# VH-VL binders against q9ugt4r445to639, part 2

Target 1, 195 residues: q9ugt4r445to639
Amino acid sequence: RLASAFGDPHFVTFDGTNFTFNGRGEYVLLEAALTDLRVQARAQPGTMSNGTETRGTGLTAVAVQEGNSDVVEVRLANRTGGLEVLLNQEVLSFTEQSWMDLKGMFLSVAAGDRVSIMLASGAGLEVSVQGPFLSVSVLLPEKFLTHTHGLLGTLNNDPTDDFTLHSGRVLPPGTSPQELFLFGANWTVHNASSL
Key: E = the ipSAE of ESMFold2; O = the ipSAE of OpenDDE; V2 = 0.75 times the mean of E and O plus 0.25 times the DockQ between their complexes.

## First folded at step 2 (VH-VL; framework fv_murlentamab)

Design m04 (at its last look DockQ between E and O 0.28; V2 from the best seeds 0.00; counts 0 for: pae E 15.6 > 2)
Fold by OpenDDE, look of step 15:
Structure m04 (fold): chain C 195 residues (1-195), chain A 122 residues (1-122), chain B 106 residues (1-106)
Amino acid sequence: as target 1 above (195 residues)
Amino acid sequence: QVRLVQSGAEVKKPGASVKVSCKASGYTFTSYAIHWVRQAPGQRLEWMGWINAGNGNTKYSQKFQGRVTITRDTSASTAYMELSSLRSEDTAVYYCARDWGYSGYDWEFDYWGQGTLVTVSS
Amino acid sequence: DIQMTQSPSTLSASVGDRVTITCRASQSISYIAWYQQKPGKAPKLLTYDASSLESGVPSRFSGSGSGTEFTLTISSLQPDDFATYYCQQYNSYPYTFGGGTKVEIK
C-alpha cells in the first residue's frame, strides 16, 4: 500500500485520505511497532535559489530507521535543490556507485534527485525533489496492516480513522483545517527519537 | 532586530555544573534551532550541540554526550546549556548561535550571543 | 568526524591587498561557512554554502571551492578586516571548525 507526502505539504494516507498540513518542524510520518519502523520528515519554509523564502512549508528532509538498522536521512542538498543522503549523520558519496547495501536496508540514488530505500521488512521509500521541496512515497507490504500510525495514517482499509492521534484518539473525517493542523502538530517529534 | 543575549560570566570548581542561558528576541524563537559552541582560550571553535527550539529535540556532540544538556523555555524564548562534571579544560567562552530551520536543519549560524566566559579552577 | 584544516594560521597583509584563506576538509563536503571574529567578540557570519554571501557583508568577501578545498577571499583588504577568520562545516555532525587564520597588519 502506498502513501505519500509532497508539496506544501499534501498528504495521501495509506487508505487514501487527502489532507494538507503545513506545520514547521519534525513530524512522524510513520511508526510501525511491528518492525519498529520509523519514518520522520522535516518541514520548513522553502528557499529559492535567489534567496526568496516560499510561502508555506514543505518537506526538506526524510529520515528512516527500522529496528536497529542504519539511519538514513535524505535531505535537500542546499537552498537550490538536489538531494543529499546521510548515513548515521554522515554524508554519503555516490561517485563510485549509485547503490549501497546498508545495515537493514538497501539504498539507491538516481540522477542525484531520487533516492530509493528498501528496508529489510519489505517496506520501501522513495524520496525525490519536487520544486523547492521533497516528495516522499512510502510503500508497505500487507503485513503492516493495522500496524501503522502517524501522519500517513493507519493502514487498515478504513479511511475514517486516518486522523488518529498518538493517544489513539480518532478525529472524524472532514475535520476542520484548524483541527487538522492540531492533528499534524500532534505528530511532532518531541524527544530523542528524532532520527 | 535579532538578538541573543547570554547570561554572565561564571566561575566554577572542578566537578561542578554550570548552566548558561541564551535569551532570544527579534524573531520567532520556536522557528529556529539554537546551537552551542565554545571556544577555549587561543583554541578553535568547538560545536557542542543544538536544540530545536520548537519541539525541544536535541543533538549533542559525542564529546559532550552525557555531560551536556541543552534545553529551552519557549515561554521565555530562552535556551539553556548545562555542562556538568566541569574540568579545567572546560574553561572557555560559550556561545549560543541561531541556526535557520525549525528542526535543526543544517544551516549556518547567522546570529550569535555575546558569549559567556566559564572559568573552571580549583 | 570531519577535520577542517585551515591555512595559513597567520598572515600579514596591507590595506588593499588580496587575501586568500584556505580550508581543507578531511572528506568531500558541500556545506561550509566562513566567519570573522574580532577579539572579545562573537564570530560573524560572512559566507555560507561555500559561496553565498551573507546579507550585509561587503562584496569584497567571497567564498569558493568544492569537494575538499575551500577558500575565503578578500579582494581588497580594508582596515576593518583585520581579524581572525574561521571556516566551518555543517555538512555532518559533529559540526567542526577550522583552526582559524589571523589576518594582521603588515
Scores: ipSAE 0.000, ipTM 0.524, lowest interface PAE 12.5, mean pLDDT 90
Fold by ESMFold2-Fast, scan of step 2:
Structure m04 (fold): chain C 195 residues (1-195), chain A 122 residues (1-122), chain B 106 residues (1-106)
Amino acid sequence: as target 1 above (195 residues)
Amino acid sequence: QVRLVQSGAEVKKPGASVKVSCKASGYTFTSYAIHWVRQAPGQRLEWMGWINAGNGNTKYSQKFQGRVTITRDTSASTAYMELSSLRSEDTAVYYCARDWGYSGYDWEFDYWGQGTLVTVSS
Amino acid sequence: DIQMTQSPSTLSASVGDRVTITCRASQSISYIAWYQQKPGKAPKLLTYDASSLESGVPSRFSGSGSGTEFTLTISSLQPDDFATYYCQQYNSYPYTFGGGTKVEIK
């Protein structure tokens, strides 16, 4: 099942619910206790060439860890353009090769504009640059059915509970923009749990 | 460099439908939303509806709900507005306009198409 | 629907004049934009979020106000500024526009 986040940022949940959330901070895209999978993203205003901030926000970094795997972060490179990939907080170089076999995951990059990550569970991420922001797609195998929560929703073939807060409260379909903002803000990452 | 280019003028009979296109260039089409706004001769601007170019979600003004359909083609970077059951009162210049795409909640229209005159006459 | 009432409908001015256009919303709003439209052309964004100036728009244009009363000011009118100006709320659907203010040569 596929879920994605792109643009300023637009979200498509695993069950096909569409929404937008123009947050500023770090958020849980996906948590799955089944494999202790965590996918977190940072949303912030873009930066224009003259140094001023853009009107909207978008994803500028995404980080992933599954169980005791390495922690990989993919972020927009403000100084150099394109993407930077960090392994346990250290910037990686892909000058000599386009792939790495890491603890608990396989990583590949295409000329600094696309990063693919495949985790031991079979979960996958694809990160690319789209305009001034990142585009992130997450693919989950069937075994994750009923085991997800976060901004990308609850994968259970029922879109009516996709806006589930960390408390377990479900916002109904047709939720207002203000309530959708509260849904997004509810999935904020604290520094102590940040990847 | 950001441009929205609309299709040419149309003349239609009452009861017909019209479909106006808006081709985007100079930016990532799927990262933004496209709104449709019309202006009848000598009258104010009137918002019709909106499409998120990335996910295809739409919102329509209640006045046009049931008669307007907004779509997009991501491979062609083009948005479309189709208005059915045309009346003489639908004679207007129709504009497409871009916003950042945050559900249309809080964004102004930063770039506009040149406009398409639709004339409805018997 | 939020009603946007714009005044005056027509304003006669000379080059160098300070011009002020008012827009009143039927309820409190935070998100309002101002547009300039010349005959036969599409509207052009001037200001947004009540007081933010759009990139590339001359500094003689400024927006101000909060709650229900908003203004667009042109500090020193230039020949290119003779046009019709519209306010627009994007606080809630449906988005609504003011009736327009035509700034014409005195």
Scores: ipSAE 0.000, ipTM 0.439, lowest interface PAE 14.0, mean pLDDT 81
Fold by ESMFold2, look of step 15:
Structure m04 (fold): chain C 195 residues (1-195), chain A 122 residues (1-122), chain B 106 residues (1-106)
Amino acid sequence: as target 1 above (195 residues)
Amino acid sequence: QVRLVQSGAEVKKPGASVKVSCKASGYTFTSYAIHWVRQAPGQRLEWMGWINAGNGNTKYSQKFQGRVTITRDTSASTAYMELSSLRSEDTAVYYCARDWGYSGYDWEFDYWGQGTLVTVSS
Amino acid sequence: DIQMTQSPSTLSASVGDRVTITCRASQSISYIAWYQQKPGKAPKLLTYDASSLESGVPSRFSGSGSGTEFTLTISSLQPDDFATYYCQQYNSYPYTFGGGTKVEIK
């Protein structure tokens, strides 16, 4: 199953729900206890090609860890529009080769603007540049059915519960933009949970 | 407008501690890291450490490990740097600076406080 | 730690001159910034990621280089440009700065 976040930032959940959440901060895209998978993203104003900030926000970084794997962050390279990859807080160089076999994951980089991450569980991420922001796609194997939380929704073939808060409360379909901001803010990364 | 305002100059004796504040405004304080950088008279800039204002995580330069403590108060949008066991070579201007990233794993300092002179004299 | 060696330490120039400042890293890096600092003031970011110009910085400033050798160039020196310039690497902790280049009036 595929979910994505891109643009300003626009989300397509695993069950196909579309929404836009113009938040600013770090957010849980996906959390799955089945494999101890955590995917977090940073949303902030972007820098356009003319040097000005965007009116809205978009994703500028995404981080992933599964179980005791290495922690990988992919982020926009400081306003240049390319991507950089951090392994356990240190920038990686792909000048010698375009791939790395890491603890619990495999990375590959294409043309400096696309990063693919394959996890031991079979979960995968693809990160690419989109304008002043990044685009992220998350692909989950079927075993994650009923095991996901976060901004990318609950994968259960029922899009009506994709706006589930930490408390278990579900915002109804057709939730206003202001109420969607509550949903996004509810999934803010706090304290020691940051990757 | 992003603004970092630091506390005023301090004069301290060797062996004492100093705590410098850095009040942030004009942005979401908890979405960025605050770094502390010092500059002794006539010397280069020296990175001391950072705090993730959101989660409170810190990282310190090995040189200052055990003597520096960086904290924040999210309700006051303020970061603090405390340096203990002061020595004369700690005389410097201490700056707070915001990096682009929220976690402190980014790198360029886009906004700086005005600096706080700390003088350590016997 | 990655050491940043900056040269020259002092540079005398006249208004209108083209000025080039060099910074060498102790290992290959991709991420370097240049700062301008006037006496009694905090540093001001000029360029980042080796060659990207910070918003609001005049276009006469440019950064270049790769590997271990990086430069900051001022294409036509102006009176406001007499200052000390620092390079900084942000490839790895701890972030480190060069020793500075003071650009003075000839």
Scores: ipSAE 0.000, ipTM 0.422, lowest interface PAE 15.6, mean pLDDT 80
ESMFold2 (binder alone), look of step 15: mean pLDDT 90; pTM 0.919

